# VHH binders against o13842, part 4

Target 1, 320 residues: o13842
Amino acid sequence: MYETRDLTGNAGKPVDTNPWPNNSKIAVSFVVNYEEGGERSLLYEDEGFETFLTEAGLMPFPNRPVRERSIESCFEYGSRCGFWRILNLFKKHKVPFTCWAIGQAVEKNPVVVGAMEEAGCEVGSHSHRWINYEGVPPETEYEHIKKSVQAIQKASPSNSAPRSWYTGRASLNTRKLVCQVYKDLGLPQPFDSDEYNDDYPYWVADPLASKPGAEDDKGLLIVPYTLEVNDMKYAVAPGFCNSDDFYTYARDAFDVLYEEGLEGAPKMMTIGLHCRLTGRPGRFRGLQKLMEHITSKEGVWVATREQIAQAWSAKHPYKA

## First folded at step 1 (VHH)

Design b4 (framework vhh_7n9e_1)
Fold by ESMFold2-Fast, scan of step 1:
Order: C-alpha cells, then sequence, then structure tokens
Structure b4 (fold): chain B 320 residues (1-320), chain A 123 residues (1-123)
C-alpha cells in the first residue's frame, strides 16, 4: 500500500466550521505513551539495551550487547513515578486523555490499565514491543499486534479492547496487519494514528477492501498524531532544554490553532507525552503550566482520541 | 536447556563452497529468529546473517551479501548457511545463535550460541 501520496489534503480550506461538540473551537488530545517494560533489553532476548528517549541517550555509553541497569532504571522511573504523577494531574483537572500502551509493558505492570480507566483515560495500543517494525516479518508483526490487543483487554477491568492504534515506528505492512488482526478477533475496526500530516481527522481506503472504492471499502479513519508537540524533544536534538521550552512551544501551537478555530476553522491538536520524560519533576512543570493554560480557555474540548474519532466520523462519513 | 550444534565446516580453497548446518533443540525453533555469527583469529565476534521465524525475511552483513544464503527447515529444527565464493578473510569459527521470539537483528546480543564449526579458507 501507500501507492500514492495526498499532498493536497483540504487545500487550506476549513473542512467544517463546527466539527466539535458544544461549538468548541479546538479539540485537544493529550496522549500518554506507556512504554516502560517494552523497550529493548537482553532480559527480553533483544539485541542490546535501549537508550532512546532517556537521559542515558545523551551520555557516552559504549554500545555493547549487555544489560545496563542504570539505563533500565531510567525507564522504570516512568512506570514507578512518572505515570502516576501525570495521571494525578489529569485527575486534578478532570481532563480526559488517551494512553497508548505497549502490550509487553502492560503484561509486566497490568495495574496501570485499571488506573487509566479509573481516571477517564481511553486505553489504546502502541503495539506489543517498543521497537522499530520496519523489516519485521508480517507473520511476526501480526502476532505482536494480536498479543498487544489481548494484553490490554485482559488487563482492562471493563474488558475493553483498544480502539485507538499507534505503532510509531511502523512498517509499510502495519496498517493492513492491524485491520486484519481486528477483523480476525471479531473487534470493531480501530482508528489509526500513524500519520503526522494534518490537523484534522481524515479517511483512507480500507486496507482489507478488494480494491479502493469497492463495495467492501468502508474506509479507515486516520486521527493524526504529532512528533512536533511532543516531549520526546527533551531527548532529541535540537529539542527542548527545560520545561519552559516545552511549555512555550506547546502553548504557541495551541494558541495558533485556537485562534484559527475562533476565526471559523476549528481543528484538533495533539500533545505527546512520555512517562519517563515529562514525568520527571523538572519537566513536569511545563505540563502543569500547559494544562492550566488550555483549561483556562473557553470553547476548548479536551477529549480522548476515540471521542474525537466518533465526533468526526458522525459528521464526516466515509465516501469511497 | 537450549542446544545448538553446528556442523559442515572444514578446509576449503579460495573460491570454493561450504554448507553449514545448525541442529537446534530445547525450544520451539519455528518461533525464533536465528543467526549465524563468526569469530576470526584475532578479532571479536561479528554478525553474518539472520532469518525470521517463518523464513520470509533474511539479512546479511555487507561483507557476505550476494555470496552467502541463510535458510531454515522448521520441520527439522535446522538452520543452514550456504557459503559460496569463499575468501581467505572468511576464515573463522562460525556460530549458530538463537534470537528473540519476535524481533532481533543483532545476533551479538544473544548468549545462546553453539560451540561453533571451524571454516578455514586457503589462499
Amino acid sequence: as target 1 above (320 residues)
Amino acid sequence: DVQLVESGGGLVQAGGSLRLSCAASGFTFSRYWMYWGRQAPGKGREWVSGISPGGSYTAYASSVKGRFTISRDNAKNTLYLQMNNLKPEDTALYYCAKGSEVYGLDWSAFDYWGQGTQVTVSS
């Protein structure tokens, strides 16, 4: 798939002057990536230890096929401290959010899914392992997708399967495999967030259809994500040095989209967070300020990705 | 108790061919990535080739690409390395290594490897 590229989108035109509930001027999606316990480690028979998106990624560690306990403990901060700090902030503000959970991380700490649901969080899947799926065989990735869905549902007190899908480092096979797994498990088709190319949800052809536009093509809804308004920049050059860098960047992005909404073009915005990054006290201050800024504005709809997907698809059904 | 037993090594002249085999036991072979690695005299271990559980994906080190072919027979729990156009610099002890169930390209990360089979390529 991906035989063509849509470089036009909506050609700069407002798609809908009132797409969100209660005449809201912007839909805001907070995403917490729950990855800790799913990263590469010799403990899991991977090729080495993981430093990506940790403080250790900026340190001069030799690249060796060993376990690095110090670096493992940097990930563990996310599940032990950072997740709970972030969760408490959302609970304090009574703001819904989406958690994308790595299946293996859930298996190693299943209590987090119940905590997410109790806080009003939608639990989506971040696949089974926190790895790059490019080059992974389709049969192996199929089993990963299946394991991730089953792990999340098993840990869910409400027995809910994830509706929101995000792999991140996806292969060209990922989208079709995800749709196939959901079909094979008898689950409703998920919403796909492995795109970064728009400020609106939009439709693509169903990967399982006999061909695009065929009678069996019911579409697949894309709810775009972000690498831009994302705390990963604390660990990626040129990045963010302090909490004010994150706060001012995210605030400015929100303000621009909010102002466009006030002028007749309401859109969605996503803020990407990681438990071991923003969950650290110094970085966390930026999220607190951002939450206060966003919740201080009228006409702002803070919602789960599933709520955004449902609101959008109700007004903008797929046209083959 | 994972066991990997390599065979098929020997002395061969430059330009010749050898087929290595690795008999695996103690785990569900068909579910795991498998690798070939080697250690040349005076050098550290290096990755040579890897193959996915179902055999649909293979990868090779640049030094052997086009000359070596990795394959597997899941019914026989056996991994193979067909080595063609051998060069003196291919002289090394060749190891079969067990990877992860779901992913892994860097064989050097895995400590589950056999005793090796010696390949010596004469000039």
Scores: ipSAE 0.000, ipTM 0.147, lowest interface PAE 18.2, mean pLDDT 88

Design b5 (framework vhh_8dlx_2)
Fold by ESMFold2-Fast, scan of step 1:
Structure b5 (fold): chain B 320 residues (1-320), chain A 123 residues (1-123)
Amino acid sequence: as target 1 above (320 residues)
Amino acid sequence: EVQLVESGGGVVQPGRSLRLSCAASGFTFSSYWMHWVRQAPGKGLEWIGNIYYSGSTFYNPSLKSLVTISRDDSTNTLYLQMNSLRAEDTAIYYCARLDSYGYSFTEYYFDYWGKGTLVTVSS
């Protein structure tokens, strides 16, 4: 019915012993999800309210036409407080992050895009709405992708369209639709982060090609993301209870990959953050400790996903 | 005036293949997404798939292995190739153009569609 997934990857072997600039032993990608204003809400003419990833927890009957003001204000904290707290930390340490920006959230608070650019951060797209795109018609998703790209570019003081793409709850059509929208807008093909299956970038067939390996197949670069080193686990089992849980787990993951890099297998690592989760003062302490730990090490490259993608593709161009 | 005319239906035996055509007129065909939908007797509309104006196709996952949608913008014609036909594929098949889109297929407003072509799969 469907083609099988690639379970082999690089068969446990290092792809490159020196893939990163300045002989770096690990590339570290901090990702800040900017989602608030894009969630399900009657304020945005949806049929119900959002129950995912806030302190409010799972409230019953979310698919009914009522407002849940507690949940609304929990999301608002991300935009009003959490984003700025996180941005100020990255500015203090002079290291960049990549943002997964929801288009509708940007439309409702466009000032965040200019603030991120001023801080040297990359603004990528997280599609238009913070919803599950499974079952959404392709033409509706096409318009959402287009609106997201245009909203981010319009809010950008440099008029920059997002180069990095992440949907999260993607449909079977998402990858092909994203590539089609970028082609239609005359933009260079984006880097796709809707995979969690490896610790380095890799190529897949171009979804717009007539078939995999055909003459028109120019490839698509995957820059894997993470659900593992992600503050969403403050709200999702097996969970993080306190900032030390997040810090200890993320630190250990960094240490393992860094040590592998020192031994001849440099890789990338991603740390996923949400403005309304890690942006809360108690949880934020864990990010402060992690930042100190990571920046204390030699041979660490903290980079945007676009920079990682460009460094990788320069050394490892697509071969069909 | 927008017109869509489906053709190619008829009675076909199980396991056979069939190609349907849709002739479009009254608009710039090459600038629109085009859809195939069907309705089996006594059931609601089922979306089959659509094709972007550059040729990229998207299918209902339950039907992807059984159908291929293509277009010829030089003749303003949309095609639906169906393979390994089963009794459950018996339906009226419609070619459609939409001016607005919802969050689900049930929210689609098929603003422009033809009268359909009947496909009967019977042994």
Scores: ipSAE 0.005, ipTM 0.451, lowest interface PAE 10.1, mean pLDDT 89

Design b6 (framework vhh_7d4b_2)
Fold by ESMFold2-Fast, scan of step 1:
Structure b6 (fold): chain B 320 residues (1-320), chain A 124 residues (1-124)
Amino acid sequence: as target 1 above (320 residues)
Amino acid sequence: QVQLVESGGGVVQPGRSLRLSCAASGRIFSTYAMGWYRQAPGKQRELVASISWSGDSTNYADSVKGRFTISRDNSKNTMYLQMNSLKPEDTAVYYCAARDSLYSYDTPSEYNYWGQGTQVTVSS
């Protein structure tokens, strides 16, 4: 897989048909990462504790095989407080988000799935554990993918399996394994978000096909994600220092894409959020300001990733 | 590292059958596309059949379609080639090949790992 790299994309040209409903000038995808309870811990028989993307991760901790309750409690803030604060904002504005839900985190707090469905949000899969899957045996990763899908479906009041997929720290085998699990479970092919390379959805060859372009190649739709407009920058250098840094950066990104849409090149935009980061009150203010800015504009479509994928594929079907 | 070992070759009369096996070792075997190639004296190595990592997709050379069947058992890390209605022109050294990719190709240069080969002779 990944034998060739497409460095050209659309070569700077707008798509020939506006893919968004009501001639919208931009599709906006808010993404909420629900990871708390899926991170590395000796409690889950991992080799150590997690140090990534928390306030505690900015402190010097000994690299020892122990549990770090300070870091664990920083993750717990996301599930206990931050998730609900974020969900309430979207409910007040009557706009949806897509969740990247870690299967193990869902197993430990399944009520969040029903709450998101009631609010009109999409629950996607973020695999089973919040770990780097490079170096994980393929048989183990296959089981993790399967467990994640089943955990989300079990927690769903509508018994819905996730339609959108994002691993994040994926291996070169992940995309094929995800498609194989969905096929083995009798589920429709998922929309894959493990790419960061475009402001449009786009098609790739079906990983389950005998070769790219073969008769059995039905395509796979990519809905790109972001590390750029992402609150993880509160926790990594050069980063965001305060809520205005996040707001200003995200607002400017929105404004540029929105203006391009007004000029005939409507695109999608993704904003990545974490319950334990933006869910903190001081950082949350930036999200409130961004929401007000985005919802104040004409011709803006705030949508789930599934809705964006469906709209795109209806106007731009796969051609092998 | 992936290692491939072929077995099941031999001498057989026209119209008979043989089954070749390829045993693979290595952590990532189940994610590798695989194939069977053959090389007759004085000829280039050519594709006989290929199979995707899951076994769901197969491809055959026109000369063997309807006679040969490729399959794999990922639980045993083994790939098979069932050869029916053998003809003298099927005489060749048969090579097992694996590609460090989820897609199979019909070109020898696309495969990363090769077995040492097993001789198949179809003779009266």
Scores: ipSAE 0.000, ipTM 0.160, lowest interface PAE 18.8, mean pLDDT 89

Design b7 (framework vhh_7yz9_2)
Fold by ESMFold2-Fast, scan of step 1:
Structure b7 (fold): chain B 320 residues (1-320), chain A 123 residues (1-123)
Amino acid sequence: as target 1 above (320 residues)
Amino acid sequence: QWQLVESGGGLVQAGGSLRLSCTASGLTFSDYAMGWYRQTAGNEREWVAFISYSGSTTYADSVKGRFTISRDNAKNTVYLQMNSLKPEDTAVYYCAAHFGSYDSPWGYEYDYWGQGTPVTVSS
């Protein structure tokens, strides 16, 4: 649970000059965070309400454990409107996203899982609750991970368990507990996205191995996520003020990675989205423009995180 | 309602030049990628040139260095400048407004097509 950090990675060198299908110059991972119904609220027997990543900062609220309908409705916009607006855009362009689905949010609105599967999108797990897991007892976090996996699988018309994992506000125990739950449920090892440190997938030692490099070390594939190209900046200072701020920033990040791909260093790019943020009409315009820009380029592979993980691991299997 | 109208086709001698134009109405032109395609009798429609929303261009190997695609968003028009024409360039030329990448694993998707304009290159 207490690990050292690799500051070197691949020392700035390309890991592979042609890692993606059809000679693609960049793999693009759109991520939709489906969190609405999983946030802290007295509706869910929590000690208070949540304002993080909402327009709640525009309104004064009492600093006490009460229900605030205005805040509740800000989250509800994500599930009622924003999710469907975003899904329809991906359906129109016939490209997928990966969803980080909160288990409790899925339990309260299971229809979204079937809708994503019908659209060819991947449903990954974002744990059970949209909370900070630091300080949560390992036994409680284990049960949350298990409940999340089971809630998503139950809501899936294909009975599919999530293959991709992201907690966000993870504890030091999270990675090992996730691997334990998947093993205990008889599921294949998930792909872990709780890292922000590279533009390529990479392997770490299996947290369940007796020690790194041991015979029982089967590896764990990391598919890095992003806090940089992420619509959370609409809600976090010094952030994005308008849709053009998001579009310009994300476009520039894409162009840099795409140009590096053309020069022999193809990478992956992740774009993080939230249903209640980018799903609002004014912010959504930036995503429409970004989608058009990305899909107008040759040699671009818009893929689920599972597809990216499978393509990478096929060419770069784990070496202990 | 939408409309794509091609113009500028005709008869030209080998080695000559033509400029095709395609004017769009009923859509926010600057938000669409534009392509030129051609079709000869008995063959499938093939891609010729593409210009993205941002103005980036790509060309089929058969026309690279001879054809230039450009756009004027103020006039809602896309152009194909065709130089050093060969008899093999004889075809009906179509413009399209679309979403997607030609290298997409889901393929490219067209929202709108023009009716085509014939180009005949004689020896």
Scores: ipSAE 0.000, ipTM 0.098, lowest interface PAE 23.0, mean pLDDT 87

Design b8 (framework vhh_7pa5_2)
Fold by ESMFold2-Fast, scan of step 1:
Structure b8 (fold): chain B 320 residues (1-320), chain A 126 residues (1-126)
Amino acid sequence: as target 1 above (320 residues)
Amino acid sequence: QVQLVESGGGMVQPGGSLRLSCAASGFTFDYYAMSWVRRAPGKGPEWVSTISSSGGSTSYADSVKGRFTISRDNAKNTLYLQMNSLKPEDTALYYCAKPSYSGYDWSLESYGMDVWGQGTQVTVSS
C-alpha cells in the first residue's frame, strides 16, 4: 500500500566527488514554470478561480462562482510579458533552463515551446492542469498526463516529447500513472522531479515493477526540485518583500552549495521561477543579479534537468 | 440573439408520459447548466430540474424526483425532460431556462436564471 521512505540518503557522505562534466563544482538548474492558461478559471469551465501565487492574494474576494478579470489578467501577464522577459535574459547569458510546462497552457500558446527549443532550453511536463491532483480519479489523471505529454510534443518543432516530469500537487497515484502513460506511448521513462528531499539525483524502485527489487525493476531516476529557492515566496507569507530578498536568499544558498563543492562534495542546486512572479520588472531585477553572480564563478555548470539526469545516470546506473 | 424554444407538451392521462425538448440557439450551449421551471395556473414559477453543462450532474425538485429525468445533447444544442408517472398536480406551463452565469460550479438550483423560453403546456387530466 505504502512504500518505505528512505531517510538515510547518502548518510552525510558525498556520493561522488566529481559527478559533473568538466570537473564542475555545482550543477545549477534554473526552472521556469509555465502555468498561465492552466489555472482554475471560469474561462476554462472550472468551478471557480485561482488566487494562489498571484498579487491578487492582496484583494479580498467573496466565494462567488463568477469570472474575476483581475485574477485573469494577473495570470495573463506571465504569458504576455514575463515568459519573454525571462527567456531573453537566459538567451543573453547563453545558459539554459528547464521549463515545467502545463499542457493546457501550451495548447493555448504553443509558440513558447518553439521559442524555448530555439534558445537551447528543455521543455518538461507539469501535467495538464495547474491543480491539486489529490482526489482526482486515476482514470482522469491518466488522461491529463497523456494530454500534457502530447500537447508539448505537438507544439515542439523537433517533435520531442518531454523527458522531465513535475506535478507539484501530486496524488498518491501520480508517479505510477506517469510511468504507465510513458510506457503506453512508447516513450523512454521520464526523470521525475516530484521530490524535495536531497541535493543529488537518486534512484527509486520502478513503480511498474512487480515489486521493488524484482527482475522487472529498472528503477526510476529522481531529480529533486525545490520549494526553498523559489520565487513563490513572493506570494507566500512571510516570504520575499522585494527583489533583494530573493537575490540574497538564492545567492546564499548557491554560495553554500558551491563552497561544499569546492571542498569535495559537488551537488546540484535548483532555482524555481514563475513567469507571472519573477517576470514582473521589480522582481526580475533579483534574477538578473543572481544570474550575474552565478555565471561569474568558475566551475559552475548551468544545465537542463535532462542534462543533469543523463550525466548522473551515466556514472551511477540503477542497481536493484 | 439568445433563443430557447420548448416543445413536446400536450394532454395526457394520470400515469402517462411525455418528453419535452428545448432547442437552444444564440449562445454556447455546452458552457451552461440548464434548467426546467414550471408555472401552474394561478401560482408562481417552481423549479423542476437542473443539469450541469457536461450532463454529468443532475438535480430535481422533491415533487418530481424519481419520476422525471433531465438530459441534454450538446451536439444538437437540445435539452430534454422525460416525464413519467404524471400526476394532475404536474399540470403547468413548462419553461426551459438558462442562467446568467457559466461554469461548472454554478448552483444546480434555479438561482440566477436570466433567459426563459416561451413555454410548453402540459395538462394531466382524466
Scores: ipSAE 0.000, ipTM 0.094, lowest interface PAE 20.8, mean pLDDT 87

Design b9 (framework vhh_7n9e_1)
Fold by ESMFold2-Fast, scan of step 1:
Parts: sequence; C-alpha cells; structure tokens
Structure b9 (fold): chain B 320 residues (1-320), chain A 125 residues (1-125)
Amino acid sequence: as target 1 above (320 residues)
Amino acid sequence: DVQLVESGGGLVQAGGSLRLSCAASGFTFDDYAMYWGRQAPGKGREWVSGISWNSGSIAYASSVKGRFTISRDNAKNTLYLQMNNLKPEDTALYYCAKDISYGSGTYFSEGFDYWGQGTQVTVSS
C-alpha cells in the first residue's frame, strides 16, 4: 500500500533510436475490447444490471435488481454488429489488432475467437467477468483468471492460450495471481498491460520472485495500455460528442508520436476500442478516417501487442 | 471539499452486532452510490457492500452476505452498515467511500474517488 512508484522512467531520454522492425518510426497497437456477455446481469445470476460504457446513461433506469432489456440490447449490439464491422475494417486494411476478450463473453460467443485468428489478430485475456476485481477474494479471482485463459484457448482453432493480459479494474492481488495461474498452467509468462504510464514497453520485477533482483526474478514485461486514446470517452465526461472528436484526438496523438519517431525517438501508441461504442455506424466513421490516416504514412508498424512485446524484449532483455 | 466521517465501531463478542454510520459532506449525497470497505491488519482493502443513490441497487461481498445490511438516509446525508452475527475475521478498520460516478445505474463502483478515515471494529472470540 505504501510502495514507492517510479516517477522517473527514462527521464525524457530516448531508450532506443530503432526499436521496431524494418526501421519503423512508430508501433501502433489497436485494441478491441470484447466484453459483451461478461457484464453484470440477472441472466448470469448477478444481483443486477450494468450500464457502464453504454448509451444507457442517457436514459433514467430504475436502480433495482431487475432485467433492463434496453441495456441488454446495448451490449448485444457489440457482439451482433459492432465486432463484425470493426473486424471487417481491419481485414480490408490487412492490419491486425489485439483483443481484450472477457472469458465469459467468449464462452457465450466462441466464434469470435476463430474469426480474429483467421484475420491475423491476437486474442488476449480481459479476465473472466467484466467487473471490478477490488474486494473479490484471491481464490475467486485466481479461478476467474484460470477460466478466462482456458475459455479463450478452448475457443481457439490453433489451441492458443492468450499471451497478453489486461484486467482494467484490477485488485491489489491481480498481477501476482495472473503470473501464478500462467505458471500453474505451464504457460509462458504473459505480457501485462495493466499500466498507463509510458509510451514504450518496460520491465518490472517478477511478482512471483522471492524479492526484486533475486535469482528467481525473471522479470515481467509491461506493455502500457491507454484510457486516454480510448473510445470510452464517447460514454464518459468530458468525452467525445461525435466521430470527428475521436478522430481528431487520436490523429493528433499519432502525429505527435510519429514525428518524435522521425526525429530519433520511436515509441508505441495504443488506441482502445469497444465493439458497442465505435462499432456503432456514426462513431465508426472516426475509426475509418483514423485507419486511412495511419496506414497512409511511411514507417508505421501496425502490430499485435504480442509482436510489440517480442520485438522489444529481443532488443531489451530483463536485467534485475 | 468531500468529507466522510465514520463512527460506531468498537469491541464486540463473536455473534454480536454493531451499527456503523458514515456522515457525508462536501457533495450532493443523494447523487452518488456509496460503499463500505474494510482493511484488516496486514491485509489489503476489501470491498464489503455498496448501495445506489436511491437504495434501489444493493450488493454485498460473499463473506458478509446475509449477515450485514447496508442502508442510507439521504435526508441526513448518512450511510449505515448493520452488522449481525459478527465473526473474529470481521475485525478490521471499516471505511466509507464515495463513488466517482454522478447519477447512477451500476451496482458497484468503477472506482472510489474518496475514502474516509475509518472506524475500528474488533470482534473477540
């Protein structure tokens, strides 16, 4: 609770002038959150419904432990329409994304995993349920992590376990439990994305090590995520009102990082998307414009988070 | 400025009852969901219970469900936790927390933007 945080990072200095393949000036990580079917609902034996990151906030719903079909249908739009619209765009441009897949959502609609693999996309884990894990008992969270990994692997035509991990609303136990589950399942250590503090990957001590820097400390690679270049802002204040707001914001962020890359400091950029938000036609226009802008530039590497993690760790191995 | 002041803790025997109160000020109390959390010595913070702005949505941690009851009095800007059938493992510092969300429709927090100072509950065996 009173742990010291690293406020310095690299002190503004470029870590590597050529970290990415083919002399790329920026690595771009598009992330698609596949959450529909994992939210709180009486249909899943929860004590109520979920409104977070939906148009439900525009309507006065009774706060009671009942089914709200309007809210249910807002989530269903993501799995029925938005996911497929987004996937088709990436297929048209022949570039991949990484998915944060909720295990329960995958169990209820496993066809999405095969579709993403066929398109060359990475399926990562977003834990089992789309909930806040603060206050969840460690043994329960351990089982959720395990169920999520196994659900994704089972749905995978290639029998691939997720290599990338993102919880979002994590507990104090999450990072250690994730590493423990992967170890217990005999899987290689995952790449952790539950940080928002930098524009390049970096190492931390292995949470399963006896102490930082010990012989058993193999490190853990962090691949930072984003709440900033994220379509969740369509649903939260001060927010995005229209597709041009999203496009302009994301484009400017890309342009700044791309220009820094051209000047000798290549970095990574992440764009966070939700099937039920950007998957809506009016918002989707902004993603189409962003995709055209990004793919029109020389020296841009649109890659999965696993590919970015592997490229980075090959040039920058862990040192305790 | 947001201020949350917990009270009602104390020493009680296993099987006993206590009622905690949280007096809120510095924000429009009836616009926000409210929560109770706890922290035992040497352990992290644990969510205990949550209640929506109008008491229409209530949730409990599995460890306390059936034994604890959360309630609120919006006219008095006060949150309550009635604790029955207390167990030694309920010994902790209990915190009141305000949700970050204005308006409501969710059953528990997407984040806490303020915690009170806490009130100690000790359950002897």
Scores: ipSAE 0.000, ipTM 0.107, lowest interface PAE 21.6, mean pLDDT 87

Design c1 (framework vhh_7pa5_2)
Fold by ESMFold2-Fast, scan of step 1:
Structure c1 (fold): chain B 320 residues (1-320), chain A 125 residues (1-125)
Amino acid sequence: as target 1 above (320 residues)
Amino acid sequence: QVQLVESGGGMVQPGGSLRLSCAASGFTFDDYAMSWVRRAPGKGPEWVSTISGSGGSTSYADSVKGRFTISRDNAKNTLYLQMNSLKPEDTALYYCARDEYDYVWGSYEDYFDYWGQGTQVTVSS
């Protein structure tokens, strides 16, 4: 209600005919959500348990203030098996991904951060808990943001704070609070991915500025994310039933954007993955096929979100 | 801090009526769909009814359609369940619950993020 929306964007015109390094025709962002250990549970002093985006959602488990061991083990598959299966695939193909890491999940399994850094991947922040932040007091959300950044940096062998940010189920205050926390910690402003509205990075006004366009407005770079090319659809409508459904959908999305790139309108594409979903062997086959398809094409740049943000901002600096 | 406090339960004869209330605090009440869920002795939870945040949409379990009416007063942060033509089968602990999502994802039972302590309804034969 407070946030104005730009329905025009670039009015269907290419923003840039050659925005990516080495004349690449598409920038591909693979995203791995590392959420296991951050979900709602009585183990973490929450008032209930979570089944969302697990196989438990297929069974009639009523949500009550109890512990459900079966559901806990469904999340654990992601951290114990799925994460490592996915990481090994990216290592084999020598291409990176960006991780949306939940701070509490990192605190419970910090070894994953070092493993991702060793593989050349980016570790971004997915806030502290895998919850809906609407209705969370701003003071509490501020502390969650701060804890998330600090947990990731502490687990990082290079002592790197996350440069990319994604909340998902954000409050109206989230963007401003994130920028405030980064400023208070003396960190450079993060790249915000809590938008789904374009196939290019773009700038918005700095939420900490006195007003949009003021002298103190340094801008905030948005790197759009996706719910469309996302393995969450194995668990939610309109749905994917098998690995071929995911592969065919993601392949077609890649092919369309890649063809547009060949015709003079190179863009970015994002593919969202979850350790406990695509990390399962049957679903993982679809990711293997997609990776082979994408890496077989000329002029494809598989990059971290930080790399995409840096390439974009270098060529398109903010103008207030 | 989210808090839900139920009241209005008690003992009633078959064919009688009761009105349950739930006082909500610690969140913006009209931004959330609210539900009533019951648990009969020796049974699992059964969803009874849901009302949208605005109060414009309601839904009911088949077992209570035409007998129960869910409503809310957003100015008072209160949820209600009017129960008419009560049957022995309606005997249960009744819980006020806040729906986790403003859109429907997953199974229905997975949508509740906060529950009250419950209020007992006993329909004697």
Scores: ipSAE 0.000, ipTM 0.116, lowest interface PAE 22.8, mean pLDDT 88

